# Ledger of designs, part 6: miniprotein binders against q9fmw8

Target 1, 279 residues: q9fmw8
Amino acid sequence: AEGLSPVAGGIVALGKFDALHIGHRELAIQAARIGTPYLLSFVGLAEVLGWKPRAPIVAKCDRKRVLSSWASYCGNIAPVEFEIEFASVRHLNPQQFVEKLSRELRVCGVVAGENYRFGYRASGDASELVRLCKDFGISAYIINSVMDKNQVSVNTEEEDSKSKERGQVSSTRVRHALAAGDVRYVTELLGRPHRVISRTRTQDLTSKRGRISLQTSSLLNLPPGNGVYKACSLIVGDKHPISCKVIVDTSNLYIETEEERFHNSDESQEFQLLGIEFG
Short names: E, the ipSAE of ESMFold2; O, the ipSAE of OpenDDE; V2, 0.75 times the mean of E and O plus 0.25 times the DockQ between their complexes.

## First folded at step 2 (miniprotein)

Design X13 (at its last look DockQ between E and O 0.51; V2 from the best seeds 0.00; counts 0 for: pae E 4.6 > 1.5, pTM E .744 < .8, end hemmed in, 0.2% free)
Fold by ESMFold2-Fast, scan of step 2:
Structure X13 (fold): chain B 279 residues (1-279), chain A 83 residues (1-83)
Amino acid sequence: as target 1 above (279 residues)
Amino acid sequence: GDWELLDLVFEAEELLEEAEELIKKAVETGDKDLLKEAAEKISEAIELLTKAYEISGDPELLEKAEEYARRAAELAKEAARLG
């Protein structure tokens, strides 16, 4: 009575998947070489922690667009994201988690990074994942961490395990680069321009003094730090991107462009989603 | 990953709750050794919150670690004063 698993017969990539950076993309690429690629994402972590959720790097409504852009790397198949409530799995030991993947979700295999940890108290590592997958009759593929191409190796004295972690592409590195306003570096880490999504009233999309003012509270994901960004694009519905300059301060984001009105073709909508890409 | 982050944060919260109970007992009994034990648990919680910050990049975790570092220093001074 549980029906068919949405990921049955597929290959699931395991990871946090908050930034959808080039490291996450590499997991999806490897999954696509083996079978139908899925990202297995945990949701509800903030609820389990009892804390307010922080702004995501990628807006929830924008994640499918990002995954669709990976199709060209994945044999023309866009990876599909499958969400599991973290509260439902947090107490599972490593064996029970792999059993859930193999017997309940009926996946054919998993792809994970070499530093992947799982199960209660993070007691499982990548080596244990491989062993348990073999025990349950599913394939496991461990990939090396994707290294940040801008990272200069200062490996003159230290050659231990920490040297790998220091150069890795990570969501923490993306958040740090965003906070620093280094949108070029963010683009390199993400493999795409960072896109911020705002939910804005249609009536407020009229330029005032060549400027649109958005409150930071209208943003659905994390903007870059305070500063002036000259090479940006405003995306409204299915229209051509509009070149703009963006000014970010503590309470507002200002979009400066020569366009007077930014209406979607459906002017009957009270609210519109705006995409702002930082070049 | 999410598993490691959750474990670190929950261990830190557990240690902080234990420290608060020890502080309460120290106030009731005048037992300076309970304040020393509380300071040690707060110090362990700071280490876990700092590791959680390294994994998550969440500045709230770093702020909490810094706040509790100051509290641990104050408790150490009070423990010395009671003796």
Scores: ipSAE 0.163, ipTM 0.547, lowest interface PAE 4.1, mean pLDDT 82
Fold by ESMFold2, look of step 3:
Structure X13 (fold): chain B 279 residues (1-279), chain A 83 residues (1-83)
Amino acid sequence: as target 1 above (279 residues)
Amino acid sequence: GDWELLDLVFEAEELLEEAEELIKKAVETGDKDLLKEAAEKISEAIELLTKAYEISGDPELLEKAEEYARRAAELAKEAARLG
């Protein structure tokens, strides 16, 4: 009816969608099999805690591109991300949270991982989510964790349940792999090459002595650790990706490419967004 | 997830506040057992922040644990000055 939320009648995936890794993609895929897929993202946790925000794994301006890339997995409709300020829900108990999903957001169903926790003091678990959703007329679907392919069992016939829990794909694994400079492993965890976005002054896009120099302070998301990355791509606006080598330093990021100068259709702007794909 | 991180940090902050009150009371009463209890609460708070770090991988949580330890040490110095 009139005044419905943007997610009304949809199937929302619940979780922490910081990395948009293959585990997150699986939640979106499962939501799409049931109905119109949405991701319900919480923002502002650092603000609630009074902390300096840390660099995100995926730049905010790049999230729509990543979600669009999932369309082929999701019946040719990209899942849409709906953001909720964490401060607005942090105090809700599990029942109040599900009531919000039903009565305010008007969702038709939810998809969550088996380890999902919600509500004040993390007091709700996946079983309680299913029970409460039934009470409020919402369908609930619990999805098995996506396992990290880089796990090797040795000399064991069967794995215990705790081994499965420790082996799931996670944003923590992504952050550790990035810090180690293991961009191939990052690609496996994300299901895509890692893309770093820089807000770059237009004048800095001119190659000097075969090198473009950027400060790490201009980056909008987490780069890989210090090192040399030979199989990279540079993305400037709508142009075709340019092959490059990238050197990552604590304070600088150097891009080496055959292109002498970069132009796009919007050169009148003082700043431009520059994409760097690793691997 | 976000709810678990908030819960761990919230509990750690409550423990630090309780430790600060115990130190204040120890100065007022001269009761050294309250200082021992405060030290135990600070240690527990640091453990909770370490668990939050294990879940999130966020180095800032370790820095917060150091801040809590520094705050508690300053309160202990104040207690020694007043006694």
Scores: ipSAE 0.132, ipTM 0.505, lowest interface PAE 4.6, mean pLDDT 82
Fold by OpenDDE base, look of step 3:
Structure X13 (fold): chain B 279 residues (1-279), chain A 83 residues (1-83)
Amino acid sequence: as target 1 above (279 residues)
Amino acid sequence: GDWELLDLVFEAEELLEEAEELIKKAVETGDKDLLKEAAEKISEAIELLTKAYEISGDPELLEKAEEYARRAAELAKEAARLG
């Protein structure tokens, strides 16, 4: 018996769920209104393109936490992420992709943004998605883009009508805000504080007088740009967040905690995960 | 959308691969016209990546475009030496 797809009978949200920003959350919310919400994520893009993997906005290990936090918005159901290898779908025309959703993955419906494109060479749009889903007997729901309320007037001059950026929340906007060190704006776009995860050897956690130094190479996701962040929280395991100041440079993060005695209680683990929330 | 970005990137990469093949052939054959064609493909690839950057704001796309521009400039110098 070919095992049922993990998303069988569910509603899949379609998009690139890099940042898990408030726009992605709205897709999940809409999916949850109709049925069991899933996020359909494409993986292996960098490998297909032969590109070096870039640092994700959200650490892979932290994605489940973020999705779990959306349960309150999604009728007390945490959306589940289902990953598909991009290499397996990249060649599919719009019809073949919807056929895969319907017949192979056995989804009951899809949710996408108004600007969603899909299929080989992004030839399919949201209207075609609705049409094709109807033809295959699955529901399609298109939602409006979540607009960024805090659109700093990017320079008025390049009103060049060609920028399809209507001011929607995007992972790109999150990346730019992170690079600029605007962690408040990042928090607004994400609907939560940005959390950086570090995988550090317990031995390398030298706390001298409440100061911890982390190498940027230990980070599992994108930090904010170089600067001084005064309102941060350090998360060690399941402990309560500790207020801290973070200095980000090119090579290191320097964490200054208010608590002088950072006792690493779990000396038994060779590696620890540290979380830093910026907000 | 992410797929439109992907298309632009894929098309740019296809053009780059084609350009690399043309360069290889040009070096093997001494045919300067192939270098010109390769440079045109690279230029088109840069335009696509630039457009992808404008859409995505992904600095990696811009870095790739700059890399391709450097490569195109090197090819142009090589073409001038073969002349």
Scores: ipSAE 0.033, ipTM 0.392, lowest interface PAE 3.7, mean pLDDT 82
ESMFold2 (binder alone), look of step 3: mean pLDDT 78; pTM 0.718

Design X16
Fold by ESMFold2-Fast, scan of step 2:
Structure X16 (fold): chain B 279 residues (1-279), chain A 83 residues (1-83)
Amino acid sequence: as target 1 above (279 residues)
Amino acid sequence: GDEELKELVEKAEKLLKEAEELIKKAVETGDKDLLKEAAEKISEAIELLTKAYEISGDPELLIKALYYAFRALLLAEEAARLG
């Protein structure tokens, strides 16, 4: 039944969607060209595979803002993210997986990226795939993991090597760029400035000698590596961004600004969320 | 002929089975190199299933290739987490 699926009638892009980078955005753009775009995000892979969990690149509470920013690329419709447990699909054969998407989730189509790391893809054009999948009630599209050149308006001739490397955008590349402190490259890979979210006690937001100290444990997502970042913005609620300098060390993040007072519209709350944009 | 189609499908199935065994070992050992080997086998299987589809016109082979392309993508992202 229609009312049993949150993505019924939609076009779902498949993936982990850790970074929400421009490669993920391209999947959403392609889905939006076909119908209503959704991200079908798989969660719980680390737990199922026994891997040590890592800090997310995008804070869970900040993901909807990022997806809303993609609306202008997606026919003025913000993609909606639906999370599915990896354990629930891990043992399905290919026919069972497609049947789950078509009959249980009642999607109209699927968009999937190929990972540039392997160099191979299921070949065939989108129209062939659509025609062949007609009897199964689902359309399917495989999208190259190459960055659209139109996404790189400031590319120069001397940056051919960098442009070629950026064509293979991945969450791994984002994590390496963050660790290196290369926030300009991170911005290029994400198509937006990297935003770190901190959950901080209101009483701890008072500037001491023009500096706010945040413990790394208060951060909800991955900060860039140790260093000094001069072109940053502090975002508090719906207030105008505050220009700041950010210093990241092993255990703390320091925000330096000429603003003496940090306030949001709800100072009565015990905790506040701070956004810190790098770049 | 049917013989060529059968050989492509059988080779793809063998690679997929080998990939699943490597994934199981990777889960048990945390060895990222096993995930890389599994991803390479999945990629080769996708190519074979795509060729089989081109010969047969069988949409199930294309759907199977799409499913394994998606699994390879997830596997690559998770292998990257290991380092």
Scores: ipSAE 0.000, ipTM 0.268, lowest interface PAE 14.5, mean pLDDT 74

Design X17
Fold by ESMFold2-Fast, scan of step 2:
Order: C-alpha cells, then sequence, then structure tokens
Structure X17 (fold): chain B 279 residues (1-279), chain A 83 residues (1-83)
C-alpha cells in the first residue's frame, strides 16, 4: 500500500499563515467543524521567487504555542501545521495542485478564504478550487474575509487619534501596525499579544543599570517599531511572566523590570530563548 | 510569460538589496544623500512588483509589493533618525 500522508483524512486550511491572525484562526475553526484541522503552509517562497527573506511575524519556534492556544476555538483540538516546500509545487497548475491534495496527501477537504489563489501563476481562484475539489471527490469550503471593525474612540481628548477605517484582516496590516508601534491594534488583529522571541546567552541576561540589553540581531521575529512600551511581559522558561517596560531602538531592545534578580545561576555561554509580549 | 514574472521579481529584489546597502552606508557615513538614492530604488522596485501583479493577477504580489515597500521605508526612516 501507499505510505500514509501526515494529513490523510484531515481538513486542510489553505493560506500563507505568516501572522497567524484572526483571519487564519477563522479558517482553522471552520476546518475543525468539519474534521481534523491542519494548516497547509508553504516554505521557501522568497528563495524560489528570488526575494530577500523578511523577519517573520511569528517566530518559527513559537508557532506551535499559538496554534495550541486555538484549541479552545477548535473543539479542544489544536490545529497542526503541515509544511510543503514551495519549490515542489510552484509549477503545478490548479488541477495538479488539487490532485496532489486529494491523491497524494489524501485530505478529505479544504477550507480557503474567498480571495485565495493557487497553482502556476496563481491562475486558480476560489471558484476554481471548489470546482476542482468536486472533480476529485473532496469537500471545499470558502470562508468570507474577516473584516476589522471600525474603531471609534469614545474619548474626546485633543490628543486622541481619530477613528480609522479598517478593512480585511491581513499580514500586511499586522506589519504596518507593528511598524507604527500600535501594539493594541496588533493585539486586535492577532487575537493575542504579539510575542517577540530572542535567542541569547544566559550570561547576557544580567541587568546593567536596571536594564537588560538585547541586540536586534538576536530577535527571531519582527519587533514593533522604535519606541517605549510600558505594558509588557518577559517570559523566561516556564516561570511566571515578569512585568516590564521595553524600549525599542534601531540596534537594541532594552528591558526594564522591577525584578531585582533576572537569573540566579552561574554564568553560562549556553543559549536560551526568552519571550517578550507587548501589551 | 512566467520567465517575465521571474525577471520582474528578480529586478525588484536587486533594487531593494541595493537600497538596503545604500541605507547602511548612509548610517555609517552620515551621508543623507544616500537615503534619497535609496528611496528612488525602492520606488522603482515597487513599480516592477506592481507590473508583475498586473501580468499575473496574483493578489499575493500586490500584498508583497506593499509589505516590501513598507519594510524598506522603515529602514530608510531608521537611517534618517541617525542624522
Amino acid sequence: as target 1 above (279 residues)
Amino acid sequence: GDEELKELVEKAEKLLKEAEELIKKAVETGDKDLLKEAALKIFEAIILLMKAYEISGDPELLEKALEYAERALELAYEAARLG
């Protein structure tokens, strides 16, 4: 018999899944209502298209934690992400792509957004996906775009920002909000606080003048724009989150905490991960 | 054809890389004129990505053109703060 596909019998959500925003979460929720939910993600797009890679919105090592947090929305089943090399599918026309989903990966159905494009030169749209899925005997469900609600400030102070018209939730919108330092809006778009992961040596976690300094090069994903962020949390291992203030500048990220002792171990050159959540 | 799309994307990437190098040099030397040159290369890259979108009809290319432009402008803004 043929080998068993990791997603065989499952329902796969189709998308880029860069930010894991509430729009992506909605695809996973719909998949979970039908069967076992998976996210079908492509890797290597920038390399194949000849583009320079950008910092990811969600650190690769942190994606499983985000997906696990979606379990409560998905019938207590955390979606599993399945990665496909873009190079292996880039030349497939729409029919060949759906054939791969149905015959090679043996999925029972797909969930996609109404603006989804697939196959060689993005020649397939959502309607074509539905038609081809029917031809290959798998279910297809097209989900309407998740719209960001118009936010109207109830505060009439002169310093308040005016309400902004907001459209479809997207990774582009998340990147723009991060660049603007609008971490509240980022939290609305993601459905969770934005978490930046740093890979740093234990010895470099000592406080100097009440501050911990991290090089931006140590960050595994995109920080918010330069500025001062007062309502943050530092996550170290499985310890209780530590309230902190974060200052982001061009070359460094500074963490100021009321914690007198960051770590109580001997100096170590071992690397470890720490998380910074922006409130 | 498809080769045309790849060429447009590759030309855009080359321009963005050149812009990033100019921005880094501006930060190192304090030469603000390099930021203006970088901005022009960024705009040329946006035009190429938009042409790729027009040919392909792929909204992904439009989204990436805007995101890439924002990223490059952030670098230019950060470099300008130095001076």
Scores: ipSAE 0.000, ipTM 0.213, lowest interface PAE 12.5, mean pLDDT 76

Design X18
Fold by ESMFold2-Fast, scan of step 2:
Structure X18 (fold): chain B 279 residues (1-279), chain A 83 residues (1-83)
Amino acid sequence: as target 1 above (279 residues)
Amino acid sequence: GDEELIELVLKAYKLLLEAMELIKKAVETGDKDLLKEAAEKISEAIELLTKAYEISGDPELLEKALEYAERALELALEAARLG
C-alpha cells in the first residue's frame, strides 16, 4: 500500500524490543487499553553505529508468534510490530521525531517507559515526549518500569542513573541469564519459555541413537550457555511438542529424544525450521 | 535497560561526529585548539562506549571506540602536517 501508514490510528509502544520481555509486554498491554497496539522497533542500529550484529534473543521469524501469544493480555488483539530504519530517525531532534509519529505515521498516541529517551543524542526524555505529543495532538502515556521479582531494591546515592540496579527487567538481564544457563530465570523475564530456532536440512532431523546434532551456526537466535537442559521441548510445525533433553556446547547443540523421525513428511522442502523450548 | 544502552551509544556517536568535524575544520584553518576540543570529545565518547560495553557485555563496542579514536588521530596528524 503506497503512501499508507500501517500504524495509522494506532497506539505505538516505543522501545528497542530486543527480547520481547515482560517489560515490553506491559507497554503493549497499556497500548491495547487505549487503542490498536503496535510496537515501533528500530532496525539497522548496528550498521549505523558500526557494530557487529549480535545474535538476536528472539529469531526474526519467531517474533510474530511471540506477539500473538500476547493477545490474551491485550484484549484479544495481537500487537503488530512496525519496523523503522534507525538511519531515517537518528538525526531527528525530539520535536522532529514526534512530528514524524503524528504527521507521517499518523499515530493516535504513544506508550513509553519512564526512562525512555529519544531524538538525536537521546536529548528528549519522557516529560518532553508528553509535552511534544500534546503539541501535535496525540496522546502520550508513560508507564512505570516492570520490576524483576528476583532482585532486591537497593537504596543508593545515585538513584536516577541506576535503573538496572533497581531491579528493572531488561534485554541485558535476559542475555546475562541466558549466558549463565539460568533458563528458569529467563522464563520469568520473558513470561514464556525461551525458544531457539534452527534452520536445518530435512535429512538431518532423523535421530541417530536417540540423538540429533545441530551446529550452532544453524541457530537463528541466541541459545543458552553451555550445559545440560533436561526439561525441553521440540516444536516442528503444528505437531505436538516432543519432550527432549538438550546439551549445549561451544560448537554444537545435541537433542536427545525417543522419536526417530519428527520432521515434516514433505521431503520437497530442503530445509525446515525446528523450534527448541528450554523449560 | 535497552533505553539506557541506546542513550549511551547515541551520545557517543554524536561526540565522535562532532570530533571528526572539528578535525576537518582544523585542517582547513590550521587552528590546533580545535584538535584539543576533538580529543576531549573522543575521550568522552570512549567513556560512554565503555559504560555501554559494561552494560551489554559486547566487546565490539570497545573495539569500535578504538577504531574511531585511531581514525580521528590519523586525521589530526594529517592536519598537523598540513598546517
Scores: ipSAE 0.000, ipTM 0.160, lowest interface PAE 16.1, mean pLDDT 75

Design X7
Fold by ESMFold2-Fast, scan of step 2:
Structure X7 (fold): chain B 279 residues (1-279), chain A 83 residues (1-83)
Amino acid sequence: as target 1 above (279 residues)
Amino acid sequence: GDEELEELVEKALKLLYEALELIEKAVETGDKDLLKEAAEKISEAIELLTKAYEISGDPELLEKALEYLRRAIELALEAARLG
């Protein structure tokens, strides 16, 4: 109970980490250049604020695979995600929050984006984070925001901090692109193809005429908007990805593979996870 | 036609999701300018749903617009309480 903190001695990136997009990846890269990288993620935010639960961009069961894919950018070390309940920190002022990072979690340093806010009512900014970290003997590194390469052309000459923030890669932009069915844009924002995970009964995975039908309620994360998606990949267990076409409807997702019969390696399980990559 | 009605509803829902994410960011950052941007998107979405109602005569579309407006007000009050 009085043991070592899970992130003790590490460098923690601070952020929401919904989409695990290239902006989040940049925070992890910078952390890895300094020490052992961790993502410090808040959970339970919607519940505390009374918001309707939303489908996650990355399925909970798929997050570790995404972080493992970042190892090649992070000196061959996969970042580890550490979740903290928002309810346990929402009332901490900026000083108390940094004190928790230093004294309870015993981190060696923090990495945050230039627009990061923290503490009760978001009263702390990046400058205050740096000052407080110094007061508590931990390092702080503020990273410039990763800009969206698909920036829209401007009608105005003036550029300010809010205009720049609108051009940043964000989970909001990922959700927007998904809703629009723009999977190429999603791939650019994520730095990887979007993978939807379905939890399906093994008995229901009989391919008829090369087609698999999944209900949207079986999906563990957010699919792209209604449409037809070519050049997708179906991932089943440890097997090689299978090329497929995907049709997304309001109630169903249809996977069309080549005429060969679909065979799953683990037919002993009642349920199995299917991965569907778009792009 | 039905396709035009579907386009209006889908565009409205897209704007509402964008607005909800801006409100969430406003609560997180304390940036009230994001609330103004969210309000503009909500206004546009309500206008589109109202237009869809005028075309379809379906009272559920108007009820849907009112429910989203109610949720937006709740989130704005939450953000104001925090900020």
Scores: ipSAE 0.000, ipTM 0.163, lowest interface PAE 16.9, mean pLDDT 76

Design Y2
Fold by ESMFold2-Fast, scan of step 2:
Structure Y2 (fold): chain B 279 residues (1-279), chain A 106 residues (1-106)
Amino acid sequence: as target 1 above (279 residues)
Amino acid sequence: GDEELKLLVFEAELLLIEAELLIEKAVETGDKDLLKEAAEKISEAIELLTKAYEISGDPELLEKAEEYARRAKELAEEAARLGDSETIKEALELAKEIAELAEKAG
């Protein structure tokens, strides 16, 4: 299999990239300081492992917008996400995985977090990644975990490694904050407001001028937990964001706005995408 | 890492205990709907154990994850023997894969 790699000559950040939180952003920033930044993401993980699909934190269709917003941190270059089938790499041991990065994908270097694990059954750690990259002639850069800025500072000069681990920004922490309805904390962890994308029938929008009722099944990503969210914005196409109130229950999400003209009745499309940002 | 691993392993253990109780009740009552519920619990446990393997934490917790993966396989085999359900058969195939993977990791 010889062909042109889409990430050839680039610097790839390694991670799961579920939430695209500020920790993931830091990997992209470091990659951009070295060369052309890419995120190397795995797809098909749930299918290969037989998991029931769970709602992603970022809708697939919304990921490019998030990465484009990182351009200002990355020398005005938006990182590009390169997806690789998990099935194609799940059985590779650490050496084989690095060989694939170097010889097949032809990357110039990798950036990974200190807690990164790779290869068959996560048998490789960050130190092994560095050693194997040297063996295959590519650069490896391991960065420290991004700390939650709400962590209490310890006045002592020496930090406990366990306390640092507990304070790390993670997709798990984002999911817990969403479940708790703490959208302010979610915004801090993501470095942006959480945006939920709904795929809604155009006919349902035209019948609900002051209020939209959405089934949870229409949502393409994870909403915050049940509750009332007063400081939200409704985003329809390229129109100005519309202030709204959002009510989340177990089966439905309700959007209430004072503005009557919050949809495009001239659209002939069967479905439209709605963005809902939680303040 | 280790805190997340610990929570995943603990939650998987609770799901497997629930599945075992549902299988016992299905045998006592003859209610095959309980086998379907047990298969759902086993599938959820397997998903959590799979995530645990990806974290690569404390060796003692990974050994527990391996033990629970084997237990999930045993419960799925018992449920498949007692019932006729595509969900139970799927859970059995996945449990076998996870148990094999756990053996190789260790």
Scores: ipSAE 0.000, ipTM 0.141, lowest interface PAE 19.1, mean pLDDT 74

## First folded at step 3 (miniprotein)

Design B3 (at its last look DockQ between E and O 0.02; V2 from the best seeds 0.00; counts 0 for: pae E 20.4 > 1.5, pTM E .579 < .8, placed apart)
Fold by ESMFold2, look of step 3:
Structure B3 (fold): chain B 279 residues (1-279), chain A 92 residues (1-92)
Amino acid sequence: as target 1 above (279 residues)
Amino acid sequence: GKVRIEIEVKFDSPEEAEKFLEKVKELAKELAEKYGVKVEVEVKVKGNTVEITIEIEGDPEKVEEFLMEIFKLAEELAKKYGVKVIIVIVIK
């Protein structure tokens, strides 16, 4: 009588999937080993918690591309996102939350990180998740945090004194690395080059003095910090990437290439999505 | 240190449940030997439902390798028998 949820019978990875970093990818990989993998993404968090909106790490329009790239890690099945409004689960105690997974969403199993918290005021932890999942007939698997041992710019002594928290892959660590302009480290944390998306007027794709200028306000996601980035790629539609140098300052991104014109733009569209890969 | 896995499988008939049991116990013992982990397997049959409890102790890396193969095996057998498999991991 009831309609099935989009994730019914699947294995859902639980978390905040803002960066889609290698730790998030590991959750999807483990879900795929158990069954049909989904990411159960909670949306509307900033609005519910009264936080100032932050630029996303991955542009919304680019998330499908990133998830599709995980197919080779996930048994040739790219994970699919299912969004749930945070407001609809915020008030649930841990038992009510797991009941929602079982009865309303009809998931078969869950995958969560060892530091996962859930329920009203985050009162549930990973151990309680496992216990409650057993009570409701849901499979549960707790995944150890993905560690980043390759921190080329970090003092080893400092790492040892704060080793686990400093060594964990996290969205906070991605944001910090981006702000520092450390795009090589960002690439390692993400498992891919960071791609910034700009919604750009088609007419603005013509360079001036060998430089195309974009406003940072036109970006759909978080750019790296101010600096000069020499080994970048410009992505226009589905065309071959164009090698470029990118200069980021507070108000602008400047893209420098040997090609002064980006004629491959479809002039019939008022706006075009422009991809800029750093790394 | 120690991990307990509880697996619940519901079959269409008791005969299929028993065949599944025999195969799973055999494979679990083979995998325990392969990875050098200490494994205790307990099986309970409740009509058409099979509950399998696997207690695992050993080197953490070997325990994880064993878990990965048990999950793959459970998925493969679930597909073969056309059944839903419920896996619960109990952390002691």
Scores: ipSAE 0.000, ipTM 0.129, lowest interface PAE 20.4, mean pLDDT 74
Fold by OpenDDE base, look of step 3:
Structure B3 (fold): chain B 279 residues (1-279), chain A 92 residues (1-92)
Amino acid sequence: as target 1 above (279 residues)
Amino acid sequence: GKVRIEIEVKFDSPEEAEKFLEKVKELAKELAEKYGVKVEVEVKVKGNTVEITIEIEGDPEKVEEFLMEIFKLAEELAKKYGVKVIIVIVIK
């Protein structure tokens, strides 16, 4: 029996879902209006393209929480992310890619942004996507880009300038705002506070006088730039967020809590996940 | 093929989450044997939330059959416990 793909009968949102920003949320909302919403993500791009690995904006382990928070926007259904290795699709022309969506993945429809590019060397555009989807008997929905209200002219001097930044919300803008330490602007672009996740050994969690020190190497995603962040929340397990101040340097994060005794209640776990929300 | 599945199940109580944990490991093992795939299961309980990570390795057809059973099972569990099951699948 040809096993049904996880996205079979669903509506897949197409995009580079690095930041899970408000533009990505809008793709999921449109997918949910038509059917069961999925995000189709490509993984391993850096490895295949020979790029230096970059820290993800959202920690892998935190992506599900973010998607769950979108359920209220998506008819009480949390979008499911389906990840495909980029290596498996990198050589597909636009037609072969849509054929894979239709015949192998058995999706009922796709949602993409107006600037979406796909297939080998990004040769396909949104118009070709609509045409090919029609030829393969699947629905295609193209949505307008979510515009950034703050219109910060990111002087992207960097040569990856082939994306005509038209002032849309993008993962690039989120990275720049994080690097600048503008956590308020990051919150606007994401539609939520940025959360940094640390994987720390319980034994390395030294709380002295309400101060926790985390190594930057323990972080599972991109922190904001070096600086002092006064309005943060520390999240340990399912406990209520603790108000804290965070100092970010190149090597460490220093968390200062108002509570003198951070009792690590779960001494039984060798590793703990700590969340820090900025904003 | 190698496939990673991440499943999150949120229960009404921590006690229900723990009872579910034991069943998931057994069931994943039984299904792995049935379909002739290698399965590694990591399960974490955080309060009333169960996070299940399943790494599957084997013949692509057998992996696909196994995935389909996991989906059915997740749907059955969602119905049985009135819980939301979120599945993330990573195809490697």
Scores: ipSAE 0.000, ipTM 0.139, lowest interface PAE 18.7, mean pLDDT 80
ESMFold2 (binder alone), look of step 3: mean pLDDT 71; pTM 0.631

